# VH-VL binders against q9nrl2r1430to1533: the designs that were tried, part 43

Target 1, 104 residues: q9nrl2r1430to1533
Amino acid sequence: GGVHELSAFEQLVVELVRHDDSWPFLKLVSKIQVPDYYDIIKKPIALNIIREKVNKCEYKLASEFIDDIELMFSNCFEYNPRNTSEAKAGTRLQAFFHIQAQKL

## First folded at step 19 (VH-VL)

Design cc44
Fold by ESMFold2, fold request of step 20:
Structure cc44 (fold): chain C 104 residues (1-104), chain A 121 residues (1-121), chain B 107 residues (1-107)
Amino acid sequence: as target 1 above (104 residues)
Amino acid sequence: QVQLQESGPGLVKPSQTLSLTCTVSGGSIDYGYTWHWIRQHPGKGLEWIGSIYYSGRTEYNPSLKSLVTISADTSKNQFSLKLSSVTAADTAVYYCARGPYTSDNYYMDVWGQGTTVTVSS
Amino acid sequence: DIQMTQSPSSVSASVGDRVTITCKASQSISSYVAWYQQKPGKAPEPLIYLASYLYSGVPSRFSGSGSGTDFTLTISSLQPEDFATYYCQQANSFPLTFGQGTKLEIK
């Protein structure tokens, strides 16, 4: 990445954060509140961390950014049963992301 | 850019086990995607064989489940297909593919080139 | 299992023609359909996901529509590079299933 590509990453992250279904993804899952989460999920990631990586210019390729976003959703689906509110929110937000990501 | 390449024998005898490997480059198989095996019989459409998730969990086509094993080797960035007790009906082009891990929208965004497997005496 | 039935099995058309290919699911799958283009000797390539969204780099002459059980792929003005076989795929549930294909040939 150039300046326009980094702006596109930031714009997409902002759209994800503002989406109604972002609530399970804003911050890392609490180990205290969900103690077995980190036994199952080996590469935790959340929108606040991804946004910080964008701000620090840590993504050099669009694919690296996309991979972190996809990992975030994959962790949600791996940990949460299909009928949970978390998995349903993840499904809707991922669909939104897939539509928006085609612009990258 | 993520690229997938199938490898394995092109000719297998009936009753043997078919073993294929998909080598992934430009990305990691344990990062958050779902990895698929699909085959295409001569003059016919596509058949999904099964999938492996980044976590190692698998899904198999029920029509093949007792004969199929899909596994991953993260150190080599590869995932593999074993199909036991093959017959002439297993002659096909075999593809590996990647797609997002989803709950209900399993499409394939990257495909390998395909490898032709002939099952013949 | 969800069966996907494509029609027609083949179509002959001229450059510039409008071509429509249909796919019918044996039960409702909402909009969870993908479309692929396959040229001889090559792997399938993604065209459309979620019934109507084009993959990046896919020409705008391609479009998809439908929901429920009935889905359509349309090429608005056929180009020489579009002569290929087209497959729909239900993406809704395992086992994933494909239509039998539609071969698009030059007339």
Scores: ipSAE 0.650, ipTM 0.898, lowest interface PAE 1.4, mean pLDDT 92
Fold by OpenDDE, look of step 19:
Structure cc44 (fold): chain C 104 residues (1-104), chain A 121 residues (1-121), chain B 107 residues (1-107)
Amino acid sequence: as target 1 above (104 residues)
Amino acid sequence: QVQLQESGPGLVKPSQTLSLTCTVSGGSIDYGYTWHWIRQHPGKGLEWIGSIYYSGRTEYNPSLKSLVTISADTSKNQFSLKLSSVTAADTAVYYCARGPYTSDNYYMDVWGQGTTVTVSS
Amino acid sequence: DIQMTQSPSSVSASVGDRVTITCKASQSISSYVAWYQQKPGKAPEPLIYLASYLYSGVPSRFSGSGSGTDFTLTISSLQPEDFATYYCQQANSFPLTFGQGTKLEIK
């Protein structure tokens, strides 16, 4: 497609990806590196997947987009204890997202 | 938009088990949130009862833990509360609510309208 | 458990007044505080999360502040529809706990 102005969803995904605390969420967890991850997390998702869904206009409602982002965070907190770097990054990024999501 | 609705008997006899269900519409209960039960005795404040994560893991108020069970039925998109051995002190409006799944920020952003439960012989 | 001590229990005010409600946590909870508004016969409605951020649709006359142990909800200019009971909640850890509530009545 041609160059166009970013939608609100696209813009927010860009902001999330650029955030310093996005590193646990950029792509799906490697089964090789984390062998038990997919035994615990039933609905894996990551920012690259969400970005692709946005690009394909798969989100018709803001709530659908928000749900996927929340799922991404919930997966992180389900798998990672509070004191891990991943959980701490997730906490900060989620707070950022919650603030930005009110603008949607 | 997600909506929550409490349902169950409005009258329960002492020593019996109070059973309530929260039906969720416009969203899935196994999709990245925390689901809460809260109650409010007549003329009193709010009391957290317990919560269930989308994964099925639960948290309970220590003062009620031995008497409370929270469960979820994803096939019906519902989660439930059971409170055993009820007394008059359990008379209250019972609310279900939703909030984010977090490590340390468990606020409640969507509430049901509440259902009144009276414990009386 | 973290106790939330809310004050005052009740306050009478007039339309146009500035109203301040306070919650004190028994231990530091960073900014993990939420505020709710409840009208008679209705469910609580969320106003503020993370101590100072308004939910979409909440009028700008509402504001929240504080961190650590001391938190404040402020209504800069009271409107008729603001007469209700307000609750703070610590959202930091289980068990989740609420303040006792503040009933805001018309003078």
Scores: ipSAE 0.890, ipTM 0.948, lowest interface PAE 0.5, mean pLDDT 96
Fold by OpenDDE, fold request of step 20:
Structure cc44 (fold): chain C 104 residues (1-104), chain A 121 residues (1-121), chain B 107 residues (1-107)
Amino acid sequence: as target 1 above (104 residues)
Amino acid sequence: QVQLQESGPGLVKPSQTLSLTCTVSGGSIDYGYTWHWIRQHPGKGLEWIGSIYYSGRTEYNPSLKSLVTISADTSKNQFSLKLSSVTAADTAVYYCARGPYTSDNYYMDVWGQGTTVTVSS
Amino acid sequence: DIQMTQSPSSVSASVGDRVTITCKASQSISSYVAWYQQKPGKAPEPLIYLASYLYSGVPSRFSGSGSGTDFTLTISSLQPEDFATYYCQQANSFPLTFGQGTKLEIK
């Protein structure tokens, strides 16, 4: 039905993806590169998956959208020690998200 | 939106085990986040007891570690607190709470209403 | 362990007053401080996270500042509903610790 303005969820996903610290979260972790990842992380998720869910209007509540984002960060900190680049990036991106999420 | 509700016996005898359950609704306890137990002695401040991550890993207050067990039951969407060998000093309002899973910023963004536990003979 | 020294323990003020509560951490914790408001018989309610960011719905008269070891909660113009006990919390590392609390009472 024509061009529509981005929803709040769409806008936030765009901002997250564009963030300098989004690189660990853009796609699912490679099983080839990290063989034990999926032995530890049982509910993998990434920004591209979340974006697809947004595009498909699968989020009916803001809490559902937030939960997926928080799961994504939770997985990062569950797998990656604090001193890793992934965890450091996650820390900054999560802080950004927490601030932006208050506007939802 | 997520909601937390504490439940359990309000009266416990000395030397017994205090058992509380936090029932979570509007969200799954195995779907990210960190889940906390906090208590408040009458007229006093807040004391962190321990936490359990969505993965089941736990963190405990060192002052209580030997006496505290926190566990989760994903089938019931609950997480629980057990405090053994209680004394009158364990009389308090007990809160469960949720916060984000982070590396270095563990704040509580949703709290239960709290449940009063009295330790008395 | 990181200790949070909160002051004052109590403060009496009038509606319209500016109120300042401080917390000092025993070591640097960056901006990883949260503030809570607790009214009698109620659970603590989140006010501020990351030292200076308000939760949605929190009135703009509340503000938080600080980094490192010194943190401040300010109410620019006290309202009747603001009389309560306030707690700071260091969120940086385990064990998580709270300030002793500040009871804000009506003068």
Scores: ipSAE 0.925, ipTM 0.959, lowest interface PAE 0.4, mean pLDDT 96
Fold by ESMFold2, look of step 19:
Structure cc44 (fold): chain C 104 residues (1-104), chain A 121 residues (1-121), chain B 107 residues (1-107)
Amino acid sequence: as target 1 above (104 residues)
Amino acid sequence: QVQLQESGPGLVKPSQTLSLTCTVSGGSIDYGYTWHWIRQHPGKGLEWIGSIYYSGRTEYNPSLKSLVTISADTSKNQFSLKLSSVTAADTAVYYCARGPYTSDNYYMDVWGQGTTVTVSS
Amino acid sequence: DIQMTQSPSSVSASVGDRVTITCKASQSISSYVAWYQQKPGKAPEPLIYLASYLYSGVPSRFSGSGSGTDFTLTISSLQPEDFATYYCQQANSFPLTFGQGTKLEIK
């Protein structure tokens, strides 16, 4: 990306962070609190990391930005059973993201 | 810009194994999506065959489960379909597709061009 | 398995007409419906997800609605490029299933 793409990425990340269901995604999962997480999830990522990558202009294409956000949700669904609070929050936030991403 | 392309033989004899490969470009198959095989029978609608997740987990249509294997080769950025013991009923256009990995909302956002497979003696 | 029943199976219409295609699920699927357009000899293309949201690049003459079991795709003021087959898909649970298709033909 261009300068207009970076502004759109920042706007979308801010909207995701401010969404009520962002709480499982704000920071990386603690290995101390969840010891087996990194045995199952090979490419960990969270909103704070994605936001830093936007700030550092690390995304060259909109697809790279979208892929990181989708990876964040995919990790949630891979690790968490469907009935958990984390998976339910992920489902709602991902639906919000899919709607907002069509505006890009 | 993710693109998907099916490849494999167009003609397969009954009782043989149908083997198809989907080559993915413009994205990685192990990054966080779900990858699907769908077929369309002549003059009929679409049938989901199965899916493989970025993690390697699979889901199969129960009607085909004992006959289907879906696998991935990350080094070639490909995922594959094997359908054993084919009959004329397996004659179809076969599509690979991508969708977001979701909890409850499994839809396809990118499709391959399709490849025609005929099962005939 | 969740069956998706489309109506009608075929529509003959003119450029400029309004067309409505209905899809009914055999059980509630909330809003988890996708719609696809398929032109002859081509792969399906996404139109609508979550019953009512248009994919990027889909013309505004397309719209979707519904929840639960009853869903519609509406095409206002048909254009020549809209003559195709349309499929609904339930996206809620495995096995994923599609409607039988609605062929939209020029009159």
Scores: ipSAE 0.632, ipTM 0.895, lowest interface PAE 1.5, mean pLDDT 92
Fold by ESMFold2, fold request of step 20:
Structure cc44 (fold): chain C 104 residues (1-104), chain A 121 residues (1-121), chain B 107 residues (1-107)
Amino acid sequence: as target 1 above (104 residues)
Amino acid sequence: QVQLQESGPGLVKPSQTLSLTCTVSGGSIDYGYTWHWIRQHPGKGLEWIGSIYYSGRTEYNPSLKSLVTISADTSKNQFSLKLSSVTAADTAVYYCARGPYTSDNYYMDVWGQGTTVTVSS
Amino acid sequence: DIQMTQSPSSVSASVGDRVTITCKASQSISSYVAWYQQKPGKAPEPLIYLASYLYSGVPSRFSGSGSGTDFTLTISSLQPEDFATYYCQQANSFPLTFGQGTKLEIK
């Protein structure tokens, strides 16, 4: 909701984007490059979309913002086996997020 | 924000199926979380029964695997527990809980109030 | 299955005391431990995740530490509302398992 909440959401999204392990999450997964992804993942989301929603003030509660970020990680773990580069990056970025999210 | 509420019968006869439902409000069960059932026997500690992912996949405690079913109904925003062939050993307070879907950090951040189930003739 | 062993099983302490509760995992779980507080007749409440990070709203007198197999929960300057049962939980792998609990009682 308020100005301080929007600043906190934006700051956190920027930190996620700048993290070394953000690469699987920057944009939506390509249907051409990963044909079966959208058969398995029904609610796709990525950092660029979340950032747009922050900029457009679409999150009214911190829980809504957190839910989208958690969905992003959950999609990664649901689609990718644990030992893939994507899942390992997701594990590290999610841990970073959980620590940073306590500010919300 | 998110709230969980258990419901179901408080008394179940031996050999019957225990059926409990967790109703979720303030959030969606098909969003990116894991949903858990945990029980606590009288005067004893906590035992994880199983979990269901937002996708519908399940994980069960191996000690209960042949007896337990966890399912979700997204239209009602509920997930449910069924335990078949109950005995007095299944008498406990049953909790539903939520946690993040992770690779290796399954803590429970929201708990229901708990519901007491007694298995007795 | 990963066994979590808490010690002590009970503690009698006074308001103002420093209390430490230990939890030992039967194999390495990195830092993937959570701690919960449960008051009589109530659901467990989260205290700590990732071994050392306080859950939102938890007083700063609570702290956690450890990695690998050995973990501690510490309460500095015990308050009346801290008398409860405390559980550790390994959060690393299924089946999820809890310690047997540590009951903290008024001396």
Scores: ipSAE 0.587, ipTM 0.884, lowest interface PAE 1.7, mean pLDDT 91

Design cc44
Fold by OpenDDE, fold request of step 20:
Structure cc44 (fold): chain C 104 residues (1-104), chain A 121 residues (1-121), chain B 107 residues (1-107)
Amino acid sequence: as target 1 above (104 residues)
Amino acid sequence: QVQLQESGPGLVKPSQTLSLTCTVSGGSIDYGYTWHWIRQHPGKGLEWIGSIYYSGRTEYNPSLKSLVTISADTSKNQFSLKLSSVTAADTAVYYCARGPYTSDNYYMDVWGQGTTVTVSS
Amino acid sequence: DIQMTQSPSSVSASVGDRVTITCKASQSISSYVAWYQQKPGKAPEPLIYLASYLYSGVPSRFSGSGSGTDFTLTISSLQPEDFATYYCQQANSFPLTFGQGTKLEIK
């Protein structure tokens, strides 16, 4: 606990989570709701996991942080066809991320 | 920070198969992203050859599709290009590159230094 | 396929000049355009993505604009290190395609 300035990674995660298009990415996909997801996606990841890694200072380089975020988007586009709500949300959120990531 | 490096024979005889490998360091090729091959004939512009997603799915330039195979070896963290039945027109600098996995925004944000391939008898 | 018509093929300019390069897509590609700079004997280096956003480290004298079919790369005040060949790329769909390139030469 305690008050501290958010790191650049922390700030960006907060912005991603608060984004209107973050809903597909907030937590891992449910095996119950999407039975075949984990047959296709072998390295699942979500914003809550990334946030935890940030909190634990597991990212030593910006590239490591970016890689996890890009994996998250990659998984979305690998599994979800272009016309799905998930893919559309992912497209917008990824664009936002790409812009913000240049500030890291 | 990811780095890409092309390697392979700099000289290939006509009708043979051009084989190149892109070795990736500082990142894993099965950890998201899209991986690209691009070439540039001497004094000319850039031509996209094909791409492979981190999942192993591929996209090819239709003008080259019948002759091109792109594959990945995750154990070596490499992805490769094979171009069969080469001619002098295939003489070029060949680049591998990385870009995000997207639905509609396939730009290349990291490039290898390129490797020159000459097709000559 | 989406064709990218880049113009001019070459530009002669002096240090301090304002330079504009254009790229026209054969169909609307929204803002999904990237620009690259290539110096002799070197690999292309990314300059701009999403038509108007600079990569980190790219000088602010570079700018990109446009949407739909018409795109521009502008160098507000040319520096010696900017003499190179520039390429636009449509990033919207496969097959990925590049403009023909613009060689920026010293006058």
Scores: ipSAE 0.925, ipTM 0.959, lowest interface PAE 0.4, mean pLDDT 96

